# Designs tried in a protein design chat: VHH binders against q9uj72. Part 8

Target 1, 324 residues: q9uj72
Amino acid sequence: MFCGDYVQGTIFPAPNFNPIMDAQMLGGALQGFDCDKDMLINILTQRCNAQRMMIAEAYQSMYGRDLIGDMREQLSDHFKDVMAGLMYPPPLYDAHELWHAMKGVGTDENCLIEILASRTNGEIFQMREAYCLQYSNNLQEDIYSETSGHFRDTLMNLVQGTREEGYTDPAMAAQDAMVLWEACQQKTGEHKTMLQMILCNKSYQQLRLVFQEFQNISGQDMVDAINECYDGYFQELLVAIVLCVRDKPAYFAYRLYSAIHDFGFHNKTVIRILIARSEIDLLTIRKRYKERYGKSLFHDIRNFASGHYKKALLAICAGDAEDY

## First folded at step 17 (VHH)

Design S5
Fold by ESMFold2 at other seeds, look of step 17:
Structure S5 (fold): chain B 324 residues (1-324), chain A 124 residues (1-124)
Amino acid sequence: as target 1 above (324 residues)
Amino acid sequence: EVQLVESGGGVVQPGRSLRLSCAASGFTFDDHAMHWVRQAPGKGLEWIGNIYRSGRHFYNPSLSSLVTISRDDSTNTLYLQMNSLRAEDTAIYYCAKGRSKSTYDFRYAYPDYWGKGTLVTVSS
């Protein structure tokens, strides 16, 4: 698959793991009127997802209660969302986030873009299965009904989870680059359809060749061309696809920076990315963030979040030495 | 050198009460969450409860009606009061501490250093 630096997360399996003792401490933390929020953080951010599933099972066996449910009763606001989010298996977390992006007031198009532009075929397959099992709905049908236009068509192509894999074909890359170039010149509905089909269906390795050929033909960077040619959520989705093809950790660093600094601190986006990437590439995302923006992700979270919510986010992010 | 020394164990009759003590030295006691944990013969560790410098305390729901944890920061001593003891309360009882609280220590409340334990036997 993707050739480049080895990516790494920030959360690993804990050594000397005892799910029964962890469940007992969580039981103590959640029973009664006072809640030991520090203990919740000390346990749940310091276990990998597989270990958290074992803790939830032990908690249910021991106390006859649902750990996620108990946390939702005792906790509030964004801290609740972090603690509950950590307890989802990854495919179900993606499904949960997509469901709420479409079920709530309006549609959170940036959530749809972020998840669907960045997930692999296998991740999409598993999230579709989780969505069907959890919500008794077809993910593709829900996306179709909640979106429209070429934005919808592009999301529908991505959610199929059928991106090509395998060897590159330089001759085909040149042909595809010509199609992309003409699509930026002509901008018809047919050209938009051909453009999104190339971006959604070709392998990452092939698309990197296509982008180089596009530069050769047009003299222009692909992202710059899309920004000049298109607008709205269709444009944003196309850019997200290109950025993920080039450097997925850098795409997430950009998304985090935007979520922290643009239109206020966008809690949902920060929470989602930290949780979803914590065992995949969050350490690499941190490196890209500091390289591009000058300050560490840890520093920016520390400055914009507060209370136990801040502590939980910082624990998931972990820090560089100069952050401490 | 950090030390946690449990005392007060021994043989006790069912239905009686017992108070265990843990003498702490070698660190700033009031900066640390303190815990009691026990291990019955042939069984796994069982968390009893904890207490913070503020006096806030939390107990294993299975034991909450039987135990009281307290601390005396002036004498660096942690206490466990157990009432209505039963044969299943026979165990080695450990005092444990968390790490010192700091702005960025995300593990400070979780037990990280353990005493050698004191044996409590509930029989006859």
Scores: ipSAE 0.732, ipTM 0.920, lowest interface PAE 1.2, mean pLDDT 91
Fold by ESMFold2, look of step 19:
Structure S5 (fold): chain B 324 residues (1-324), chain A 124 residues (1-124)
Amino acid sequence: as target 1 above (324 residues)
Amino acid sequence: EVQLVESGGGVVQPGRSLRLSCAASGFTFDDHAMHWVRQAPGKGLEWIGNIYRSGRHFYNPSLSSLVTISRDDSTNTLYLQMNSLRAEDTAIYYCAKGRSKSTYDFRYAYPDYWGKGTLVTVSS
């Protein structure tokens, strides 16, 4: 849903779309001795996801081949991850990212936080369905087995996809703010449970009232209070929820800045955010990024990425103005 | 003014070969990907292949054994060599160009300007 000037993506349905000719050019790019990586970028980053699905179908009908499979065979490293990721329907991409965050010996908690703290009820419902169909596993059971403590409890509440909608109650907001304040003072397991239940279950509109009341009774900003009171992934998840309630595009801008400027440029996070937000609010995320950090997202990607990987990321980010 | 002028079309017998030319003007030829595309009577557009400044080239897999694309940057000319022609190769053949390549033009390889085409008829 679009709300005038508030949020917008960077990738839109292409005019004059010809899936057959697109599929032919992708066939040329992928089925010869050399790979035309520039053509892959020029087509796949310039079509919306629905159009990419039609291209994949035309490719299969024409050549009897799986487009995603051909790309995985011909491409490598992070460029492969970008190009293959663009070919996933959005619910399946979320499911794919969560699956890989949890499979194997380690868990990528930041991926879990980023996806589950930011997705709407509808998006969560669709990703749970995609996860079950694709992996023959229950997403909630996998989260339960791969996480623990209050971090687990908070993720388990988010993944239900049942956040309250539309209701506000100023008296309840004041009561909820007192509970949050007490949780920051006492820090018992019971208080932590009440705190995460409020943050996960109340509507965005109600939580904004709660955050105002918290400021009134405590004199502290909610994020500052959480940072002082808690630590670890539980703290990071709570902060992510608050930031998404306040300004979701700004949350993603913060995540991108951190991922780009951390040691080693965290490729998985950059790829995931650019793909997942490209048709939702990535243009708005770019605006928040420049406002907050002084340089454009485009500038920072250009300076820290290289090769066709860089070109693909810049194409998804789309022609941002550069400033210094 | 950008111009792409195809030539070399005409009637040819099945099994024979034909070479098409495309004279380009009004832009810096060697900075652009060049394409051949065709349209058979009553059918949609079919991409034949492209070629970059470096000589790197890519062909529609359905046609790869039958076509060769080359370019001569000194004369601003694009060529299409077609072998073992069949009746289904009867079509209007178009020369097309991409935009000037830059790191920030995300459509530079994709065709954005077309010639008027030249008719090839494969008939016994």
Scores: ipSAE 0.742, ipTM 0.922, lowest interface PAE 1.1, mean pLDDT 90

## First folded at step 19 (VHH)

Design U2
Fold by ESMFold2 at other seeds, look of step 20:
Structure U2 (fold): chain B 324 residues (1-324), chain A 124 residues (1-124)
Amino acid sequence: as target 1 above (324 residues)
Amino acid sequence: EVQLVESGGGVVQPGRSLRLSCAASGFTFDDHVMHWVRQAPGKGLEWIGNIYRSGRHFYNPSLSSLVTISRDDSTNTLYLQMNSLRAEDTAIYYCAKGRSKSTYDFRYAYPDYWGKGTLVTVSS
């Protein structure tokens, strides 16, 4: 049988890559009295992250300057955030976003949910390591101090990066589904703990069996049941976990749609998702977005953003011919 | 047919100035970012600078005191003025162009098509 959704990003290694010449053009763009913002986009959105690191190294070697520092001096607002964000290695970008989600008064819980509910064991390990190296802080300790209740407990479980892999057990799936159903009925602290332990620790393949069994015994979809049983950030986190297990690209499409259309224009969310997913599954996310919402992501970005910020986001989205 | 034809190369003594020309044909010259790029013997390509339709221009910081780029849209000609030439400036000098600007072409300003080049030799 033919099998498999192939996930695909929008940014790939460029052919005929010349990091020296790229660095020279970036030098011209950044070190004069005027800034060539179009050239920044034309280069940095058309290279993969590994190639961008080579460009930054060449830039430093030739000019004795920090490329991201020069961009932060010349650029402002959301355009700066996009262009600087492209220059972060992926684990460090996740760490950077989590750090700023928790820095200062208040916490950006949606950022914590989006990153921690969606990352694989390997990605979580790498981001924890990057967080420690960059900020001289322990990611788990920061999450603990900035969050509370079952929301905290669930995030603390996810950040361990120890989700089971590979094994499925239909009898256990039926048992776990019964536990989830009872948790929706009783809603005690112990039931909430058992619910989050199942969702955080079972493999994706096992959880898909659990969700099927849950529907069999309850007559309800798992997301609908969580929405009816719980509220607040705990509920949002549990839903994010379920959605990522089922169809991670569709989860990100949902997040993008919400960020673009909800009050308060959530630029940070749009920027974060486009950058973080650009080499992983952003093309697949685009497909899910159009399938679910009727308009292409590209078209919605055109209405959401303006100027060079818009151009950069559209370049990361990587065109639109197949979206029409 | 797109053509970029460089001229004005030759042998010059160190410390002298030289003006290179690039005659463009087969496309709407005004619509494209134009570049100068050079390649010294046995070395890779080195970007010299570019110039937009508006006259905005950007130079490789390592060469900015040496070069001036200009364009004459009435004659479809790109120019490179080089001053205080040194032996290390010996290279083949190429004219290059970007693509026509469009909403969905995110590489429009990046060099996309090159001429055959003109040799400049700086010898004492």
Scores: ipSAE 0.746, ipTM 0.925, lowest interface PAE 1.0, mean pLDDT 90
Fold by ESMFold2, look of step 20:
Structure U2 (fold): chain B 324 residues (1-324), chain A 124 residues (1-124)
Amino acid sequence: as target 1 above (324 residues)
Amino acid sequence: EVQLVESGGGVVQPGRSLRLSCAASGFTFDDHVMHWVRQAPGKGLEWIGNIYRSGRHFYNPSLSSLVTISRDDSTNTLYLQMNSLRAEDTAIYYCAKGRSKSTYDFRYAYPDYWGKGTLVTVSS
C-alpha cells in the first residue's frame, strides 16, 4: 500500500514554441467569414495553459483583438465551450465553473462537489481570489446563499482552504476513527458535524491512517459506511472527499465514467474535468479509467461525441499517445 | 525522400509582383495541408497562409490583401502570388507541409516539414 503514486497530465509545454506564429495562424482561422476549426484544435490543445496565455497576448498585440472574444463569435455549442475553456487560467476556470453552477435557478451540486472536494489549499486560495476579481462577489458568501444544511457546512469548511498538511498522529487516527464509527451509528446533526470536520480538516496522510483504523474497528470500508448511513448531496460530498484522499485520479475516472454513461453524455462535466486535469493527472486518470471500466476513456469519448467537439476532447485526452 | 523545393525568388523592385513555386516530391501531396512561411533578416518566422486539399485557404490577416496561395495537385506544386511588394517583404520564403491526416488527426494541419527556402529581395 503506497501512500503516493506518480501522476501525469496529457498536455505538456510544446517544444519549439512560437507564440507569434501561433497567433498568426489563429488570426487566419478566426478573422474571416470561414473558420479553420482544425487549426484551432491543432494549436490550442497542443500547448500548455501558460503557452496559450502567451498566444492570447501575441494575438492582441498583433491584431488589437481579444482571442477568446473572436472564438466566441465564430464558434458555437460544446466546441465553443472547449476552446474558450482552454483559454482560462486554471484558477479562473474553476471560478467560472462555480459561478455558472450557482447562477440562475437551481444549483449544480455535482460541480460544487467535484471542484471543492478535490482542490488543494493553494488551488482554493487562488480560485477565491479569481472569483472575487472576475465577478466582484465573495465565493464563500455565494456558496452559503445557494446551499443549505450539512452539505453547505461541509462545502463552507472545504472552501476555507485550511486543511492540515503533512502532520500525522497515529493515536489521534484511532480516536478519529472511533468518532467516525460512532457518527455512522448515531447519525445525529452533531455527529454529522464531527464527521465532516474530520474529513475536511485532517491532512490526507492522517485521513489514510484514519480510514485504515476505521476498517480495523468496524470491519467496514469507509465509503460503504457513508453510503449506508447518509443520503443526498451530503453523502455524495463525503464520498467524494474520501475518494479524493485515497486516489484522486480514480475519483475523476469514476466521475468521467458517470458523466459519459449515466443518463446521456453530460457535456459540461466531461469538458470541465478534461480541461482542469489536463496538465495535472489526466494521463493517470486514463489509466485508472481503463483499469476499472475495461474500455479506455479515449474509446468512450470517440463512441459518444461527434464532429470538431469530439476531435477537441480526444486531442486533450490523447496527449502524445497514438492509439487506444 | 520527402522534398519541398522553393523557386522563383530573386531581386525585384518595389511595387512589383512575384510568383513563387514549391515543387513537392516523395509523398502524396494531395493528403497534406500546405503552408507558406517567411523569415525577414534578423526576425522570426512569419506565417503567410495555408491551403487545404479542398482548396479552402486561410491567410495571416496582416498579409491577406497582398497574397494568394494556390495548389496544383496534378503537378504537386504549391504557389504563392505576392503583389505590391515592399522592402519589408524581403525574406526567405519557405513552403511547409502538415502531416498526413490519417496519422496525426489532431496535429495534421500544423506545419511539420519545411523546405530550404528561396530568397526574395525587394530593392531598387
Scores: ipSAE 0.762, ipTM 0.926, lowest interface PAE 0.9, mean pLDDT 90

## First folded at step 20 (VHH)

Design V1
Fold by ESMFold2, look of step 21:
Order: sequence, then C-alpha cells, then structure tokens
Structure V1 (fold): chain B 324 residues (1-324), chain A 124 residues (1-124)
Amino acid sequence: as target 1 above (324 residues)
Amino acid sequence: EVQLVESGGGVVQPGRSLRLSCAASGFTFDDHVMHWVRQAPGKGLEWIGNIYRSGRHFYNPSLSSLVTISRDDSTNTLYLQMNSLRAEDTAIYYCAKGRSKSQYDFRYAYPDYWGKGTLVTVSS
C-alpha cells in the first residue's frame, strides 16, 4: 500500500448489540400509521451488515414479517433505495446492482465499470454465485449480450476473476510497458486486445512496475496516454482499471465527485459506492476526496441531497469533527 | 448528573390500569427522545415505545393496544399508561433517554441511559 494510510471503512460492528431490541424499535418505526424514519437511520446505518442480518432475522421471528418488505411499503424514492440497499449481503448487493444495470432498456455501463474494475477475484466469484442464485441467470452471459466490442472483451476478462496475485517480474514489466506503448501508438484491434489483457491479468504489484516503466519509456502517465489514445466506454474502463491498481480509494473519490458535480447528482452511483464501501475503505475514500477536491464528501452530500435521504447518506459517510 | 427516577410501581390486580411516571433531571429533557423499556424476571429487555420532543410516538407492535406514552416538558416528566394488565406484564419498568439532541449524532434518538426502574407486579 502506497497511500500513507491504512484503508478503513466508516461502519463497524456496534458494541453492546441487541438485535431483539433493535427489531422491536424497527417494528414500532414501521408497523404503525406513522413511520419513524430517524430511528431507521439511527439503527440501520449504525450496525454492520452482519448485525443487520441478525436484526432482520429477529424481526421475522418476532412479528412474522419481512423487514425489507415493510421498509419498501413505508418508504419511497432514494431513501428507500439506501435503506433497502443496506440490508443486502455484499455479494448480493453487487449482483443486484449489476442486474439492474442490464435489465432495462439500455445498459448502465458506468455501474459495470465501477464494480468489475474494482472488485477482487474473491468478490467477483461471490457476486457471480449470488447473481446465479438470485436471478437464475449467468452474469457472464448477460454481460456478453448487453455489451460489445473491446469494452465487452475487457469486462469479460475482468468477470473471470482470474487476475494474477503476488507475481512480479521487473524484466517482464519493461516488456509489458513496451507493448502498452505500441498499443497507444498503433491503436489496432489486436493492440487493444493486448493492452486489455495486460491490464486485466497482471497482478496489481506487477502493473505498478509496468506503469512506472511506461512513464520511463513514453514520458507520459498511463492514464493520460489512454485518454489521448482511446475513447468511449473502453477508454473509461481502462482508466478505471489503472486508477484502481494505483489507489482504489482515490478512484472511488473521483467517481463520487463526478456523480455529485458532473451533469447533476447521480443518486444511484452515490448510494452504491457509500453502501458497498462502507465497511471496506469509505473512510479512506473520504480522506482522498477532501485531499483532492478541497471540500469534504460530507459537505458536498449535505449541499446536494435533502430530507431523510440526506441524513442516511451522511450517517453512512460520517464526517470529520469540523463537519458537525 | 443525568438522573431518571421512575415511580408508580407496585402490586396490581389483573385487568386493572396503572400509570408510571419518570422524573428527569441533569439534562435538557425537551431536547431528547424518551423511551420506556421493561424487563420481566429472567428475561431480556423489551422496548415498549418512545416519544419525540414534538409528541410523535411509536410503540412496540406487541404492546401498542395496551400502552400510551406521553411527556410533559414543563415538568420534565415522562408517563406510561398501561391498561388491562396481565400477569405477564410483571416486570421492572425503566425510563430511558435518547443519546443526544443533535441531528448529526446519527444515534441521537437511540436509548443510551436508563433509570433504576420501578417494579410492577400483576397478581391476584
């Protein structure tokens, strides 16, 4: 790790956890004619995913009711999406987001890029299993049918979940860098294939050596070179891979900033990243966001979101002392 | 020092009603969500309900037909009215306060301090 910090989330297991009392308070919040949305936030954003599963089980045992179903009945819009999303086991949440990215008219390529460029081999394996079990469909087949060209080829390579791990070879790094440089110069279909195979298959450690050698050979940063050489979703996917290799929390900070500021507030992207990263590296993402963009993520969410939706996002994000 | 003092407990016959009080001091009462919680002998805590500063209130669905929670912010007093009591309502009844007054304390309404409790025994 070359960030200077340990990666860390914002949501931890709650101490003195009582799933029975939590379930009773959620029952009071959801089963009357009025809904206690503040209590939903006070409980569900303040428990880790494993604890939320125990609460849902206690709720079902005590009241014979589905907690997620009761929330969907009482809640609406983006607040519903946040609260329901918190109740998904992580592999199933990834599968859910990919399903909905491809299910309707068109495809949400940015969702595909964000998930597949950033997840580890183990996470990809688990999301494929969850997708099959939940939707009775094959994730790889759905990606193939909904995408095309070198963008498809790159996603199909990533979704195999077979990136090399722990391998480094400095001599090979120089050779790989020359292949990447030639691919940027020639831009043929075969060169694009060689480029994506290197980026998808080499270990993170090896790719960091490759990127250093690429800069030495070409005088260019790898991201700048890709941006000059390619366009469309293929270019965006390649950049996402490079950014995730270098500094994955910074990649997510960039995605959040873009979702908040570029062409408006893209709710689905903000919700997905906050939920998916909340127990992994969201604290580190938050630090990268402030370092790079000058304002805290908390500040920007407060300015662009509203109501209980805003409160839920802020609870997941948490803030520095000065934000409060 | 935060203090919550419950009163009004005692022995009561099945089918009767009982009103419990909780006198609060050492914090700004009207800024906090207030709760009632009970514990039957040998059992875990059971949440009864809460009430917000606005008067909005929420009850455990298992108890909602039997209880009414109210608060009097001018006297810093929380009330629990219980009707049609049964033997299974025998418990120590606790008053509890919400954690803080700040909307940016994302646990602000969750109970974090209990009183000493008052014993209610429902028996013939």
Scores: ipSAE 0.784, ipTM 0.937, lowest interface PAE 0.9, mean pLDDT 92
Fold by ESMFold2 at other seeds, look of step 21:
Structure V1 (fold): chain B 324 residues (1-324), chain A 124 residues (1-124)
Amino acid sequence: as target 1 above (324 residues)
Amino acid sequence: EVQLVESGGGVVQPGRSLRLSCAASGFTFDDHVMHWVRQAPGKGLEWIGNIYRSGRHFYNPSLSSLVTISRDDSTNTLYLQMNSLRAEDTAIYYCAKGRSKSQYDFRYAYPDYWGKGTLVTVSS
């Protein structure tokens, strides 16, 4: 009937933490002719984000230098993206990833979906503030200008960060389910609007009741129904919302599996998820990954990446070195 | 049993040079990153530098012009050469080894075992 694992990350506060000594070793790693990439990994993947902020502050105080800037100058490619990404406070990392998803020509819609469909009200509020502070731009205005149609309307609703919390109404769950079923059958603009409003605004607890009632009414799983009824990024966003409501760690496991095994390897997606979830639920994500796909996430990353990039990803994953 | 034994400390005059040694035993010295760290009276630990098996070495930027780290794998000995010593260099100097030889230990190069230290006093 119900079975849930406690969510847990892979990166914890280090015991006996000495930010001054860590900053000194990073100074040695970055400020000479050569770069000690192994020491970067040994320190930065083994501290929580709060500790990394203290290291960056000590580095600036001691050497008058910006740690992120020094790493971007000395490092390249995906390894740079991992190591620099670890140094962002979580709201600023989300803001950074959204900015780059929309910057320039084209838009990385899957980045928008992954972040906005999965974040809590508090996380969305904090990322909007970080976005404004860092880029002097309004996140909602940028999303509006870079997207269109019901996809845009759904993202705009999510980015409000106003999902209901703690509210459940079993009688309304049946009515909401009927609205969702009608939206799958009729597909008018008004029905699509009502559908995304339910998915974006109802509490997770209420939506789980709604999804059960949907299956009772329609005989279909909610994800299967959406896949049959809609297409494009609107469909992908709706599916992401449903998956996050049901089992958010499983959603991220699915995203990682796709990013690793689909043609064209999506390095940005792997890096983003590992960093963003490392202190939240990455250990739980690893468990879901192995349960659903047969091999550990650690095993698949080992085959996916090479060099110091691989070492950094494996250190963040902090997991199963062998297939059990 | 891992052992790191520092030697060469003592009282020295300002402006002089000093070489410290660290005799290592109980592990495969060649395969480990080695470190020097110091602690001045009433102060926190200060990392001086490290040296890899390959001879690659990295120094605290604040000390890089004043120190040289070397290793002799045939005698399992780590060295610290310090020049132009000042009163501020008065400290206990520790030899430390990296955690393991495995580059897939994600802390392998970070110091995890420390010697007893050797006291260096710089005074007139």
Scores: ipSAE 0.782, ipTM 0.936, lowest interface PAE 0.9, mean pLDDT 91

